# VH-VL binders against q9h9l3, part 358

Target 1, 176 residues: q9h9l3
Amino acid sequence: PRKMVAIDCEMVGTGPKGHVSSLARCSIVNYNGDVLYDEYILPPCHIVDYRTRWSGIRKQHMVNATPFKIARGQILKILTGKIVVGHAIHNDFKALQYFHPKSLTRDTSHIPPLNRKADCPENATMSLKHLTKKLLNRDIQVGKSGHSSVEDAQATMELYKLVEVEWEEHLARNPP
Key: E = the ipSAE of ESMFold2; O = the ipSAE of OpenDDE; V2 = 0.75 times the mean of E and O plus 0.25 times the DockQ between their complexes.

## First folded at step 21 (VH-VL)

Design q29 (framework fv_amlenetug; at its last look DockQ between E and O 0.31; V2 from the best seeds 0.00; counts 0 for: pae E 7.0 > 2)
Fold by OpenDDE, look of step 21:
Structure q29 (fold): chain C 176 residues (1-176), chain A 122 residues (1-122), chain B 108 residues (1-108)
Amino acid sequence: as target 1 above (176 residues)
Amino acid sequence: EVQLLESGGGLVQTGGSLRLSCAASGFTFSDYAMTWVRQAPGKGLEWVSAISYEGDSTDYADSVKGRFTISRDNSQNTLYLQMNSLRAEDTAVYYCAKDFGRYAYGYAFDYWGQGTLVTVSS
Amino acid sequence: EIVLTQSPGTLSLSPGERATLSCRASQSVSDDYLAWYQQKPGQAPRLLIYGASSRATGIPDRFSGSGSGTDFTLTISRLEPEDFAVYYCQQYDYSPYTFGQGTKVEIK
């Protein structure tokens, strides 16, 4: 079987009025939750809005941040050939300006069996926070310090593991 | 141990040229922006020029624009400052300084050389 | 360019006393881009504080930085004999990255 990793990214606001989402942190964990990658990333454009309350990113984190081009190369090297698990992962890939093969992508925000297990409508898009609370009885993304991308990536992986067997069988019968 | 060693200073006549060098060791030179700061005798510090870690971006104080050129050789761990059309007011100790931030540009300077004296006479 | 004005020009104190140095900017500077340096005679400057309030590696805790906007302060809680020197503030928010003119802390 292919190796599996989970990814979560934090974005800051760039461009006019800070409406452009730019990658500022990326965390990748393996199947066991071990951190494979966790770096602050320097966007190529001036940061207008750190979105600290949500992203957890502060200006001080950019002092030694890895330039986007370098970070992107490092991250792609890790992701290549692996099954990549994420929550609303299209946002992460967009920020990375990279798109992983659909057949090797698992988005926990679009897994009906996962929603069913959480007593949610199968076709609804539920938050990572909600699913984690319902299914893992764990609180994430609490406080005013912003999100932890490592914590979120780990939670995402744990959620997927709950439905891995069923979902992988489904995908095998119904390839994307 | 981080070390920065400036060289190339000396006495030069007005209108003359000098090339300063800064030999770096004790850190990954190619990962940090470098800066030249000067200090006239008995005066304060003046930012002169900076160069990005890859050398693809440079910046200069207005007082030296068009006359000074900053460059670097990452393979040799060396920073340079080519100074042309020197003036009396360029007389100073010239320090090379390491940027605090990895891959950053224009942050504070956590390490300084001991400086090299440039004296421009009329 | 941003002009940094330090005060006082000279501060005469005795060992053990508290030193308060001011750095005023001609326009607002992000507190994340303000540094303080110490320079002793015949030596290169040494970084004390970055980001207005972050102490550099190896700097004793008697040194502290504070402030925001246009007003920044370096405090030495209890002066040691080795602390008598010239202190410079620097902003690196906008190019050119200007220094203050310096404050000399001398022994009374």
Scores: ipSAE 0.025, ipTM 0.635, lowest interface PAE 5.8, mean pLDDT 93
Fold by ESMFold2, look of step 21:
Structure q29 (fold): chain C 176 residues (1-176), chain A 122 residues (1-122), chain B 108 residues (1-108)
Amino acid sequence: as target 1 above (176 residues)
Amino acid sequence: EVQLLESGGGLVQTGGSLRLSCAASGFTFSDYAMTWVRQAPGKGLEWVSAISYEGDSTDYADSVKGRFTISRDNSQNTLYLQMNSLRAEDTAVYYCAKDFGRYAYGYAFDYWGQGTLVTVSS
Amino acid sequence: EIVLTQSPGTLSLSPGERATLSCRASQSVSDDYLAWYQQKPGQAPRLLIYGASSRATGIPDRFSGSGSGTDFTLTISRLEPEDFAVYYCQQYDYSPYTFGQGTKVEIK
């Protein structure tokens, strides 16, 4: 059986007015929620806005952060050949400047059976925090120190497990 | 041990150019950001310019933007400052400094060279 | 830009005395991105303190830093003969990474 991982990233603002989202932390967990990768990452451009309220990233985290080029190589080695689970995962892949095969990608923000379990419209885009509270009875992203990408990746994997059998069967019948 | 040695200072007329060099040793130069700081005679310290570990990102004080260019050659462990359109207010001792932040700049400076004097006369 | 104002301009003391140097920022310096340097005549600056309160490698424990926001302090608990120098604070929150104008600590 093919190995499965979950990924979550935190972004900071680069470019004009800090409006470009650039990767500054990435966490990857395995099926059991064990951490395979968790690094602060130095973007190739100047950080204009740390976005700390949401990202949890501060300047001190960047002192010895792994440069984007090096970190990307490490991350892609982990992702290659695996089913990758994420929430709104297109943003994570965009920040990595990477495309993962659709047949190996699972996005918990776009799984109709998962929304149905949460009593949400099947085609709605629901937040990770909302789904986690409704379906796992857990609060994530608590406090004002920003998100934890490890916590978010772990929550994403647990959410996918709730619909894994049904959704994998669906995808086998309906190849992407 | 970390050593930084500046060179290329001297006397130049206003409007002229100079190129400063800083030879680095005792650390992995290509892993660290570098900075130029200057000090006018009898005055305080002024940050001038910074460059990231591979030279892919740079920053400048407004007083030197468009006139000075920071660069580096990681194969020769050397930092440079190309100074064009020099003005009297550019007269200073120029220090090469190592940023303590690995890869990125904009932190404190843990090692400094002894400086090279640039004198701009009219 | 963040302007740093140091006080006093000159501090005249004897060896063994406590020195207290002030650095005030024109706006808040995030997460204590504040450093202190020592410079002796004819020499390059030496990093003493970073992060407002962390001693750099090899700096004696008689040097301590404190403060946050806009108000920062360097303390030398017992002045040694080699401590008579000019001291500069520097903020590194955002560009330009400005220095204070200096405080000269001189022998009385």
Scores: ipSAE 0.041, ipTM 0.664, lowest interface PAE 7.0, mean pLDDT 90
ESMFold2 (binder alone), look of step 21: mean pLDDT 92; pTM 0.939

Design q30 (framework fv_amlenetug; at its last look DockQ between E and O 0.02; V2 from the best seeds 0.00; counts 0 for: pae E 9.7 > 2, placed apart)
Fold by OpenDDE, look of step 21:
Structure q30 (fold): chain C 176 residues (1-176), chain A 122 residues (1-122), chain B 108 residues (1-108)
Amino acid sequence: as target 1 above (176 residues)
Amino acid sequence: EVQLLESGGGLVQTGGSLRLSCAASGFTFSDYAMTWVRQAPGKGLEWVSAISGEGDSTDYADSVKGRFTISRDNSQNTLYLQMNSLRAEDTAVYYCAKDFGRYAYGYAFDYWGQGTLVTVSS
Amino acid sequence: EIVLTQSPGTLSLSPGERATLSCRASQSVSDDYLAWYQQKPGQAPRLLIYGASDRATGIPDRFSGSGSGTDFTLTISRLEPEDFAVYYCQQYDYEPYTFGQGTKVEIK
């Protein structure tokens, strides 16, 4: 059996109007929720919008942030060969400028059995916050200080574990 | 343990020159911008000059532009300040200071040397 | 350049008392780029606070920083004997980076 990790990234706004999403933090946890990686990351371009209320990123976090190219290398080393679990994970991979094999990717925002368990429409895209509240009875992403990517990654892993057996069987019968 | 040790200070006549050195240890020297800050006797702190980690960017206070030159030798973990055309108002303890920010330029200074005294007399 | 004005010039207090030091900027400074230093006689400055409110490594929790815009404050909740020194604020939002003129905290 392949090792499984969960990933969550926070992005800041770059470009002339801050509309470009650039990686500013990445957190990776293992199957048990232990943190394997958690670093602030320095984008290659000037940050126009820290998006602090959502990202949790502030200017002082960039003081000792890991340059993007270096961080990307570190993260890819961790992800290579593993099953990667995330929520709306295409955004994380886009920010990383990396795409993991589809067969080794698990997106909790697109798992019908997970939505069904939460009494949501199977084909709807539900937020991580909503699913975590419904299925784990836990509040995440609260307050005005922004998200915790470690907390979000851990929640994502726990959600996936609820449907792991069923979903892995489904994928085995219906490979992407 | 981070250590910064300044040297090269002393007594010099107006118009003279001195070269200060700052030996650094305990951290990856080239990853951090370094700064010289001076303090005249009984006075406050004054930013003098800064240099990026790789040495490809430098900046100076207006009061020393054209007279002082900051440089570094990353192979020797040493910061330098060449001071020419010295004036009485340059009399001060000169501190080398480590930038708090890794791969950054111009953050707070988390480590300081003990300073070296430069006295310029007429 | 940004001028930082500290007040009061001298603060006379007894051990155990609360100290409040002010740093006023001539123009708005980001609260992420304001630092406080402590300097004892014959010693180099020591970083206390950066980003207006973040304590540097090894700094006791009796030291705290606050403020935004043009008004910043360093608070020592309960003065210890070793806290009597000169304190400087510094902005690193705009070049040239400037220091306040300092506040001396002395024993009453």
Scores: ipSAE 0.018, ipTM 0.602, lowest interface PAE 7.2, mean pLDDT 93
Fold by ESMFold2, look of step 21:
Formats: C-alpha cells, structure tokens, sequence
Structure q30 (fold): chain C 176 residues (1-176), chain A 122 residues (1-122), chain B 108 residues (1-108)
C-alpha cells in the first residue's frame, strides 16, 4: 500500500497589495504524526503582508529560511508517489506550484463522511479548527500568534484516520 | 515593456498537428508562470493550459489532456503549445498570457499576446 | 469545476450611465481569486480587476469590483464610449481556472 503523509502550509502575502499567497512554511508528517519536514521558506517575491495573526510568520523567520526553489524540490521529493492528506489542500499545492495526482490526494475539507461525524452538512467546507475540536476534542490554532503547521498537519492526519477505511473504499469504487 | 508574440497558427486538417510559440520580452521569463487561453470565433474565453515558471509543473483543461503539451524554453524566453490530434472544436484564437504571480500559476493574467488563429478543417 | 454565470448577456446603455455586471459562481470562491477582463473587438483581453476589487495597473477608477462567496459585481460608474466591449469574470481559486461566458456592453 502506498505510504501516506499529511501536509500543511502557511502562506504570506506577496504581489500587488499582498493578494498572492506565497509559501512561507511547510510541515509534513507521516501516518503516526512524526515530523518528516518542517521548514520556513523564503518566497521568491517581496513579502507585502506576513499575515502573522494567521500564518505565524514574522520577518525574523525569513532571515535563514530555505529559498522557495530549494524547499519546493525537497517537499516534492517527499510527496511524490505518496497519498497526501491536507485540509483545503488545493491552496497548499497552488503555493507549491504543484499538482499532486487526484487519486493520491485526500482533502479533509471535502470528505462527506467526516462532515457527517461532525454533524455538519456533507458538502459544507468546515475549518480545520472546528473539525479538530468537534471530532478530536483538541484545541488547535490557539491564541493570536498564528497557526502551527506541524500542529495542523498532525491534526489533519488524525482527522483522516477517523474516516480512512470508509473513504478509501469509496475512492476505490469511484476513482477520481 | 512586457511583450508577448504568438506565432504558428494556421489551417490544419482534423487529426493534424501544430506547434504554437510565444516569444516573451520585457520581464524575467523564468520567474513567471505562463498560460494558454483560447477563444473560439464568436465565443468566450477558455483556459487551456498552464506551466510553472521552471516548467516542472503543468496542467491542462480536460478537453485537451493527452493531445496538447505545454512547454517552455527559459533560455529562449519562449512558451510552446504542441497540439496533436486536432479536432474541429479546437478552432480558436490562441492567446499566451503571463500570470502575475511569481513562480505559481493560477493567479490573474496581467499581460496577453495578440493571439494566433488555429483553424481545424475536416 | 466551478461554473461562472454572467448576467446580463447584453447590457445596452448610454455614455455617462452606470453599468453593473454580475458574475455568479456555482460554488464559493475566495474573493482573493476573482478577476475581471475587458475585451474589445479584434483585441486581446485586458485585466481590469483582480482579487475581486483591486484595479490593475492603468485601469481608470470608474471601474470597481466587489462581492464575495458566489456573487461578484463589476461596476462602471460612468460609461465612456471606449468602454464598449465584452467583459469576462474569471475564478482562479480552483483548477480549471474558468471564465464566465461574458457580458457585452453596448454603448448607445
């Protein structure tokens, strides 16, 4: 069976008025939640808005951050050939300039069985924070210092495990 | 000054092939993702394909997957679209466009070429 | 994929009038990833608005964008004769990056 990892990224604002989301941190954990990768990443463009209250990224994190091109290579090497779990994962892939095969992608923001467990509408887009609180009795993203992508990736993997058997069977019957 | 100049359009028979080129100048080509957008005569815009600044990630509309290949030569500042197994439905003006997001594609397109017409006849 | 439906199909107005163009998405789109383009006959599209509300370089302040979620609006506060064109919305939140079918603004 294919190895499974969970990814979470933090983005900063680049481009005009900070509207472009550029990768500034990426964390990858294995099935058991062990950290395989966790780096601050220097975007190739000038950072206009650190988005610190959500991203947790500050200017000091960028001083020794891994340049985007190098970090992307390291990250894609880890992701290649694996089932990748994330929350609203299309944003992570967009920031990586990468399109992982849909058949190997799992997005906890769009898994109907997970929403059912949370007593939410099957096709609603639920935040990671709310799903984690409802289903794991865990508070993540606490305070105003920003998110931890390690914490978020670990939570995402645990959420997927709650529906893994059912969802993998569903995908086998309904290939994306 | 950013300039994009498409070439390689023309008349081709169904099942034939064409290769479109887009010569870019006025910006650091390798820093920006590029895209192809087409417009059938009298119709709206349709996104066709995108390629990352380094050329290592690509994406395609379902209508062209397996038939079209986007590529770039960053040493020549040129974007390409290889179009194989052409169909009547591929008849359109093909525009190359620059993404304004550095390296990532899938942001808005701030500069467009003049377009090149591809006509696919039976 | 996300379908963008523009309305009206054609908008016939006189110079000096306000034009309001609508774009409705089949599912929620972040306003950070919504753009508007203008296309005049025989010309390539021109970016007007990105991020739902931010004007591109060189775009006059009579063009403004607004909206969020599934409903977005382009407003031209005072139509000029050169504003005769077709206008397209585009979402770039999720692949494929789809365009609306266009709204033709006729100056009369």
Amino acid sequence: as target 1 above (176 residues)
Amino acid sequence: EVQLLESGGGLVQTGGSLRLSCAASGFTFSDYAMTWVRQAPGKGLEWVSAISGEGDSTDYADSVKGRFTISRDNSQNTLYLQMNSLRAEDTAVYYCAKDFGRYAYGYAFDYWGQGTLVTVSS
Amino acid sequence: EIVLTQSPGTLSLSPGERATLSCRASQSVSDDYLAWYQQKPGQAPRLLIYGASDRATGIPDRFSGSGSGTDFTLTISRLEPEDFAVYYCQQYDYEPYTFGQGTKVEIK
Scores: ipSAE 0.007, ipTM 0.583, lowest interface PAE 9.7, mean pLDDT 88
ESMFold2 (binder alone), look of step 21: mean pLDDT 91; pTM 0.924

Design q31 (framework fv_amlenetug; at its last look DockQ between E and O 0.04; V2 from the best seeds 0.00; counts 0 for: pae E 11.8 > 2, placed apart)
Fold by OpenDDE, look of step 21:
Structure q31 (fold): chain C 176 residues (1-176), chain A 122 residues (1-122), chain B 108 residues (1-108)
Amino acid sequence: as target 1 above (176 residues)
Amino acid sequence: EVQLLESGGGLVQTGGSLRLSCAASGFTFSDYAMTWVRQAPGKGLEWVSAISGEGDSTDYADSVKGRFTISRDNSQNTLYLQMNSLRAEDTAVYYCAKDFGRFAYGYAFDYWGQGTLVTVSS
Amino acid sequence: EIVLTQSPGTLSLSPGERATLSCRASQSVSDDYLAWYQQKPGQAPRLLIYGASSRATGIPDRFSGSGSGTDFTLTISRLEPEDFAVYYCQQYDYSPWTFGQGTKVEIK
């Protein structure tokens, strides 16, 4: 089987009125939760909104941040050829300006068996925080300091592992 | 001034091939993702394909996947769409469009070419 | 894919009147990733609104966008003769990017 990694990104607001979500941090972990990548990333445009409450990103983090183009190259090298697990992962890929094959993508926000296991509607979009609490009995994204992308990536991987066998069988029968 | 100019459209038989080009100017071409959108006669807009600024990532609508290939030459400021195994339903005006977001994609399209007509006949 | 349904199909109004166009999504779409376009006959689409409520450069203030979740609205406060055209909404939250089927604003 292909190697599996989980990804979580933090974004800041750029462009007019800060509506453009630009990559500011990216964390990637392997199947065991080991950190493969964790870098602050400097957006190519002026940051209008750090979104610190959610992103955890502050000005000080951008002082020595990795330029976007360089970081993107590093990240894509890690993701290429792998099954990539994430939560609402389309946002991460969007921030990366990257299209990962759908057949190699696993989005924990759209896995009906996972929602079912958490006693949630199968077609509902549940937060990572909620699923992690329900299924792993763990609190993530606690406090006012913003999210930890490493913590979120690890939680995402652990959630997927709960339904991996069932979901992979389903995908084998129903390829996207 | 941003300018996009499509070319390469024309009449082609079912099963045939055609290659569209889009010449871009007025902005740093490689900094922006580019997209093809088509519009069948008298119909609405349909997203066809997109390519990252660096050209190393692509996406396609299911309706064209496996038949169309998007590419770009940043040294020539040109976007391409290779269309193979053309079908009647591919008949449309094909627009090239610039992504609004710098070094990103999926942030709407702020500039469009005037389009080039592709007609597929049996 | 996300299906965007626009209503009404055709809106017949006179210059000076207020136009309200609806775009309903089959599932929730982030308001950061909803756009509106204007298209006149024989012309390419023109971006009006991005991020549900932000006007593109050069767009008159009589155009405004609002909404969230599954319901979005484009409003033209006072129609000018040049505003009679087809309007499309578009979501770019989830691939594939999808457009509404369009609303034609025609002169009464």
Scores: ipSAE 0.600, ipTM 0.880, lowest interface PAE 0.8, mean pLDDT 94
Fold by ESMFold2, look of step 21:
Formats: structure tokens, C-alpha cells, sequence
Structure q31 (fold): chain C 176 residues (1-176), chain A 122 residues (1-122), chain B 108 residues (1-108)
């Protein structure tokens, strides 16, 4: 089977009034949760709103951050040919300006068996924090320091493993 | 080893124009944001303008918005300040400064040029 | 716009004495994005401190910065003859990047 990685990104606000979400951190972990990539990324546009309470990104993180074009190249090299797991992963791909093949994409925010394990409505969109607390008995995204993309990527991989066999079989029977 | 050398200052009439240049050496110019800071005779420092390493993002002090334009030529390692509609209040020594932050601006200024004097007369 | 007010305006001291310079911001400066510069007559400013407390490359350890929020301090633990100059604080949290009006440290 193909190699599998999990990805999570943090975004800052660019564009008018800071309404555009631009990539400012990306973390990628392997199947075992080992960190393959974790970098602060400098958006190509002026940062209007660091969104620090949620993103954990501060101006000091941008001092030596990797420019978006370079970081995108590094990230895509890691993702190519792999099954990529994420939570609401379309937002991560949008921030990367990239489309990963749907057959190689797994989104823990839209897996009915995972919701059933959490005693949640099968077709509801559940937060990563909620699923992690219910199914892994872990608290993530704690405090006022914002999210950690490493922590979130690791949690996402662990959640997927709970349903991996069932969901991979389902996708084999029902190709996207 | 970082060296910044301003030029293009001089005497100009109110309403006139000047273009300042700053020749950079001793570092990878395109990696770093650049800024202009000015100092009126006997006065303190005033930030004027900043430009990102690639030149795609700029910012200006309110006192110069719409009159001054910052730009850079990364192939020539040169920073510019186009100054239009000059006023007596623009009389100052203009410093070229290197931002220590890579690519983005606004991270403090670790190297400064010697400055070039701009005098705006009536 | 964040206004920086430095005090005192002039500090008259002898070599070997401790100098304490104050910079007060009109609103909080987040992440301690506060810098200090030294300027000698006829010269460009020199960066001393960034991030409120980090010394720039080549700056002697007699220079130290402290403070957070709205109140920041530059301390020169033991003045040397070369330290008599004007000192400026600068915030780089929010545009426009503003400087204080300066504190002159002069020989008593």
C-alpha cells in the first residue's frame, strides 16, 4: 500500500482587511507520527492579521520563515504519490494552491465511521478538537497560544488509524 | 561587510522631484526587505517607507503617501525612493537601511547607509 | 499609530556610571517588537537591541534591554567614553514603525 502522511496548516490574514487566508505554517507527519516537515512560511503578500489566538503565528516567526514558493515546492515533493490525511483538508490544499488526487486524499472531517465511533451524527462535520477528545481522550488546541500544526497533524493521523481498515475497504469498493 | 551607499540627494525647489538611490553589497539583496528612514536637521528619526525582498509589498508613512514611491531593482542590487511634490518639511538626511527580517519588512534595521541630504527650498 | 515617549530627554553622567533610559509606548507593543538604536554625531544609527532584550551582533554585554507592554528600558551597566550618544527606541509591531524622540547621554 502507498505511504501515508498527515498534514495540517496554520493560516494568517492577507488581502483587504485580512480576509484572505494565506499559509504561514505547515506540518507533515508520517504514519507513526514522526515529523517529516514543520516550517513557518512567509506568505507572498503582506500579512494584515496574524490571527495569533488561533494560528499561533507571531511576527517573530516570520523573521526567517521560508518563502511560500520554496516551501510549497518542499511540501509538494513530500506529498506526491502519497495518501494524504487531513482535517477539512480542502482548506490546506487551497492555502497551498494545490490539488491532490481525490483517490489519495483522506479527510477526517467527513468519514461517517469515525463519527459513529464518537457517537456523533454520521454525516455531521465534527471538529478535530471534539473528535480527539472523544476518541483519543486527549485535549488539543489548549490555551491562548493558538493551535500547533504538529499536534493537530499527529492527532489527525491517530484518528484515521481508528477507521483505516474499514474506510480503505470502502473506498476500494467505491472509488472517488 | 554589508555596505549601503545612498546617492541622489541635493537641492530642489518646493513641488519638485528627486530620485534617491541606494547601492547595496555584502549580502543577498533580494533576500531582505529594505527601508528608508529620514532625519530632519537637529531632529529625531522618522520611518518613511519599506519594501519587501521581492518588491511586491510596500508601505509608507502617512506624511509621504501618494508623493513618494519606493522600488528596487534586484538585478542591480539597488533600492530607490522616487520623491514627488516635495515640501519644505521633506528636508532631511535620508538613510537607506536593511531590515534584518528575511523577505518581509518591519523587523528592525541592522545596517544603515551614511545618508544623503535632501534640501527643499522655496 | 503607536507613539513612543523617551525619558529623560538628556542624561548627564560620567564614564563608569550606570545609565537607565526609558521608552513608554502609547499602547501595548505585542511580542516585544521594540528596538534600541545608538546614534553618534554625523553618523547613521546603530542597532543595539531588538525584541526588547536581544543584543544585535557585535553589541557589548554592558547594553541590556528589558520591559514589555508599554514600558521599556535600555540599561548601560558601565558607561564607556564611546557610549556618549543619542539613543532611540523604535517599535515594529504596527505600521507606521515609529521612533521615540531620543535620549541624549552626555558627559557630565
Amino acid sequence: as target 1 above (176 residues)
Amino acid sequence: EVQLLESGGGLVQTGGSLRLSCAASGFTFSDYAMTWVRQAPGKGLEWVSAISGEGDSTDYADSVKGRFTISRDNSQNTLYLQMNSLRAEDTAVYYCAKDFGRFAYGYAFDYWGQGTLVTVSS
Amino acid sequence: EIVLTQSPGTLSLSPGERATLSCRASQSVSDDYLAWYQQKPGQAPRLLIYGASSRATGIPDRFSGSGSGTDFTLTISRLEPEDFAVYYCQQYDYSPWTFGQGTKVEIK
Scores: ipSAE 0.006, ipTM 0.541, lowest interface PAE 11.8, mean pLDDT 88
ESMFold2 (binder alone), look of step 21: mean pLDDT 92; pTM 0.934

Design x52 (framework fv_nivolumab; at its last look DockQ between E and O 0.91; V2 from the best seeds 0.88)
Fold by OpenDDE, look of step 21:
Structure x52 (fold): chain C 176 residues (1-176), chain A 122 residues (1-122), chain B 107 residues (1-107)
Amino acid sequence: as target 1 above (176 residues)
Amino acid sequence: QVQLVESGGGVVQPGRSLRLDCKASGFTFSTYGMHWVRQAPGKGLEWVAVIRYDGRYTYYADSVKGRFTISRDNSKNTLFLQMNSLRAEDTAVYYCAKGTYRYDYTGHFDYWGQGTLVTVSS
Amino acid sequence: EIVLTQSPATLSLSPGERATLSCRASQSVDSYLAWYQQKPGQAPRLLIYDASDRATGIPARFSGSGSGTDFTLTISSLEPEDFAVYYCQQSYDWPYTFGQGTKVEIK
C-alpha cells in the first residue's frame, strides 16, 4: 500500500503590499501523526506581513529559518510518490510552487462524505477548525497566537482517516 | 497539573562544570519548547536558553553562549542544562520554564519550577 | 537586546489601594509583553501575557494594557497577598529580556 502523509503550511505576506503569500512554515506528519518535517522557512523576498494571528509566524522564527529553495527540495523529497492529505491543499502546493498528482492528492475540504459526517452540506467548503471540532471534538487554532501547522496537519490526517475507506473506494471507481 | 522540578544545583569552583535537570509532568512535554531562566541572589530574572519541542532549535543568551548547552530527553520528560566553564557571575537560582505555545519555542513562560541554586565560588 | 525599564522601583501602598506599574521597552515589542509576580523564596508566576491577556487562575483585579513600547500592569485593589516583586518580559525578539522589577510593598 502507498504511504500517506499530511501536510500543512503557513504563509506570510511579501511583495509591495504584502499580498503575496510566501511559505514560512511547513509541517508534514505520517499516518500516525508523527512529525516527519517541521521547519520555518525564509521567503526569498522581504516579509511585509507576518500574519501572525493566523500564521503563528513571528519575526524570531525567521532568524535561523531554512531558505525557501532548500526547504522546497526537502519537502518535495518527502512528498514524492506518496498520497498527500491536506486541507485546502491547493494553497499549500501553490506556496510550495509545486504540483502533486491529483490521483495522489486528498483534500479534506472537498470530501463529501466527510462533510456529511459532520452534518454539513456535502458540497460546502468547511474550515479545518470546524470539522476538527465537530468530528474529533478537538479545538485547534485557538487563541491569538496563530495556527500550528503541526496540529493542523495532524487534525487533517485524523479527519481523513474517518472517511478513508469509503473515499478510497469512491476514488477507485471514479479516478480523478 | 503542570509540574517542573529542577535538580543538580550545588556549590562549584570557577572553571568547573555542572549539569542541571528538570523533570516535567502534567503536560505533553514533547510538544512544548522549554526554557531556562536564572536569578542571581537579590537580583532580577535573566533568560538563559530555549530549546524547541524536538530539540532541533536552540538559542542562548550571549552571557552563556559557548559555555552552556540546553538539551532534552522527551522519552524521559526531562530538560537539561550543561554548564561548563562556570564563572562567579553564573551564581543564581536556575528555573526551568515551560513555553506557552504547543509546537513552538517562542512566547512567554506559563509555568515555572521552584528552581535549583548554583553557587560558583573559589 | 531589547531593554525593559520598569517604574517605579518601589511602590509603597496599603491594602485596598490601586497599584499602577509601568514597563517601557527600548524598541517596539508589539504586544509580546508578559507580567510576572514573584514572592520571596518562590518562583515567578505568570499574570499577564500578550500585554493584556490574563493567565489562567489570575484574579480579575490584575489587568494589563499597552502596546509598542509602553505597558502598564494595574492592580485595581491590592490584597495582602499582592505585595511582591513584579517583572515584565518581552518575547518579541531574542534574547528574551526582563525588566529590573518593581517591588510593591506595604506602606
Scores: ipSAE 0.904, ipTM 0.951, lowest interface PAE 0.5, mean pLDDT 96
Fold by ESMFold2, look of step 21:
Structure x52 (fold): chain C 176 residues (1-176), chain A 122 residues (1-122), chain B 107 residues (1-107)
Amino acid sequence: as target 1 above (176 residues)
Amino acid sequence: QVQLVESGGGVVQPGRSLRLDCKASGFTFSTYGMHWVRQAPGKGLEWVAVIRYDGRYTYYADSVKGRFTISRDNSKNTLFLQMNSLRAEDTAVYYCAKGTYRYDYTGHFDYWGQGTLVTVSS
Amino acid sequence: EIVLTQSPATLSLSPGERATLSCRASQSVDSYLAWYQQKPGQAPRLLIYDASDRATGIPARFSGSGSGTDFTLTISSLEPEDFAVYYCQQSYDWPYTFGQGTKVEIK
């Protein structure tokens, strides 16, 4: 059986006024939630805004961070050939400057059966925090310390497991 | 109920080595960063080193860099400090301290151990 | 390295009085400033983090304020158990540093 991983990324502000989102942390977990990768990543451009309240990234994290090009190579090596689960995962792939095959991509922000379980409109984009609280009775992204990409990736995998059988069968009948 | 218990302190001669252990309980040790902080007799506090929850990131105070190694064994809920090339200036009570934030290694220390005394003298 | 300077070195006060302790940083630490209490023969205890947030189990008489370079710990009405040494600590940048301490002693 094809291996499945979940990914989550944290971004900082680069470019003019810090408006460009650049990768500063990436966490990858396996099906059981074990951490396979968790690195701080130094963007190729100067960081203007750490966005710490949301990203959890401080300048301290950048001192020993892996340069983006090196980290990207490490991450893509892990993702290649695997089903990759994420939440609003297009943002993660954009930050990685990477395209993953649609047939191997699972986005928990766009799975109608998952929304249905949460009593949400099937066509709506629901936040990871909301789905996790509603369906797993678990609080993530709490406090002022910012998000944890490890916790978020773990939550994303657990959410996908709730609909995995149904959704994998749907995709087999309806290839993306 | 968080508990941190240091051990391994003692009297050693300059130039020798000593290893400190810190046994943790009452929390999920493998998800928190851990620190060493020391206090020379009658003096204030000095931060020594940090290690991330998974051991992949560390940082050291300049006074100990190259001589001390922080490490952890998550299967045994134990933090270590290997102290090599000890100097008289390293004489202190050594505390292990728990980082506040899960899956991180920055920030403040919410819990401290009782400390273990290291005396470096001829 | 960020230097934290605490003042005064010693505060001699009576129970029931208000204690005001100062911590000044050599450069901005934003709000990444904590306060610890240490009694003789004991480990430090966290009181305040992020400049003003009270740690779990800390009585309401302890409050912190400030941002940037100037920070204050206030004990609104001293209790007998509050006579101790207080340290501020920054976690803004490596290496983490502590102030030299303020001893609050009974008059």
Scores: ipSAE 0.834, ipTM 0.922, lowest interface PAE 0.8, mean pLDDT 93
ESMFold2 (binder alone), look of step 21: mean pLDDT 95; pTM 0.960
ESMFold2, look of step 22: ipSAE 0.826; ipTM 0.919
ESMFold2 (binder alone), look of step 22: mean pLDDT 95; pTM 0.961
OpenDDE, look of step 22: ipSAE 0.902; ipTM 0.951

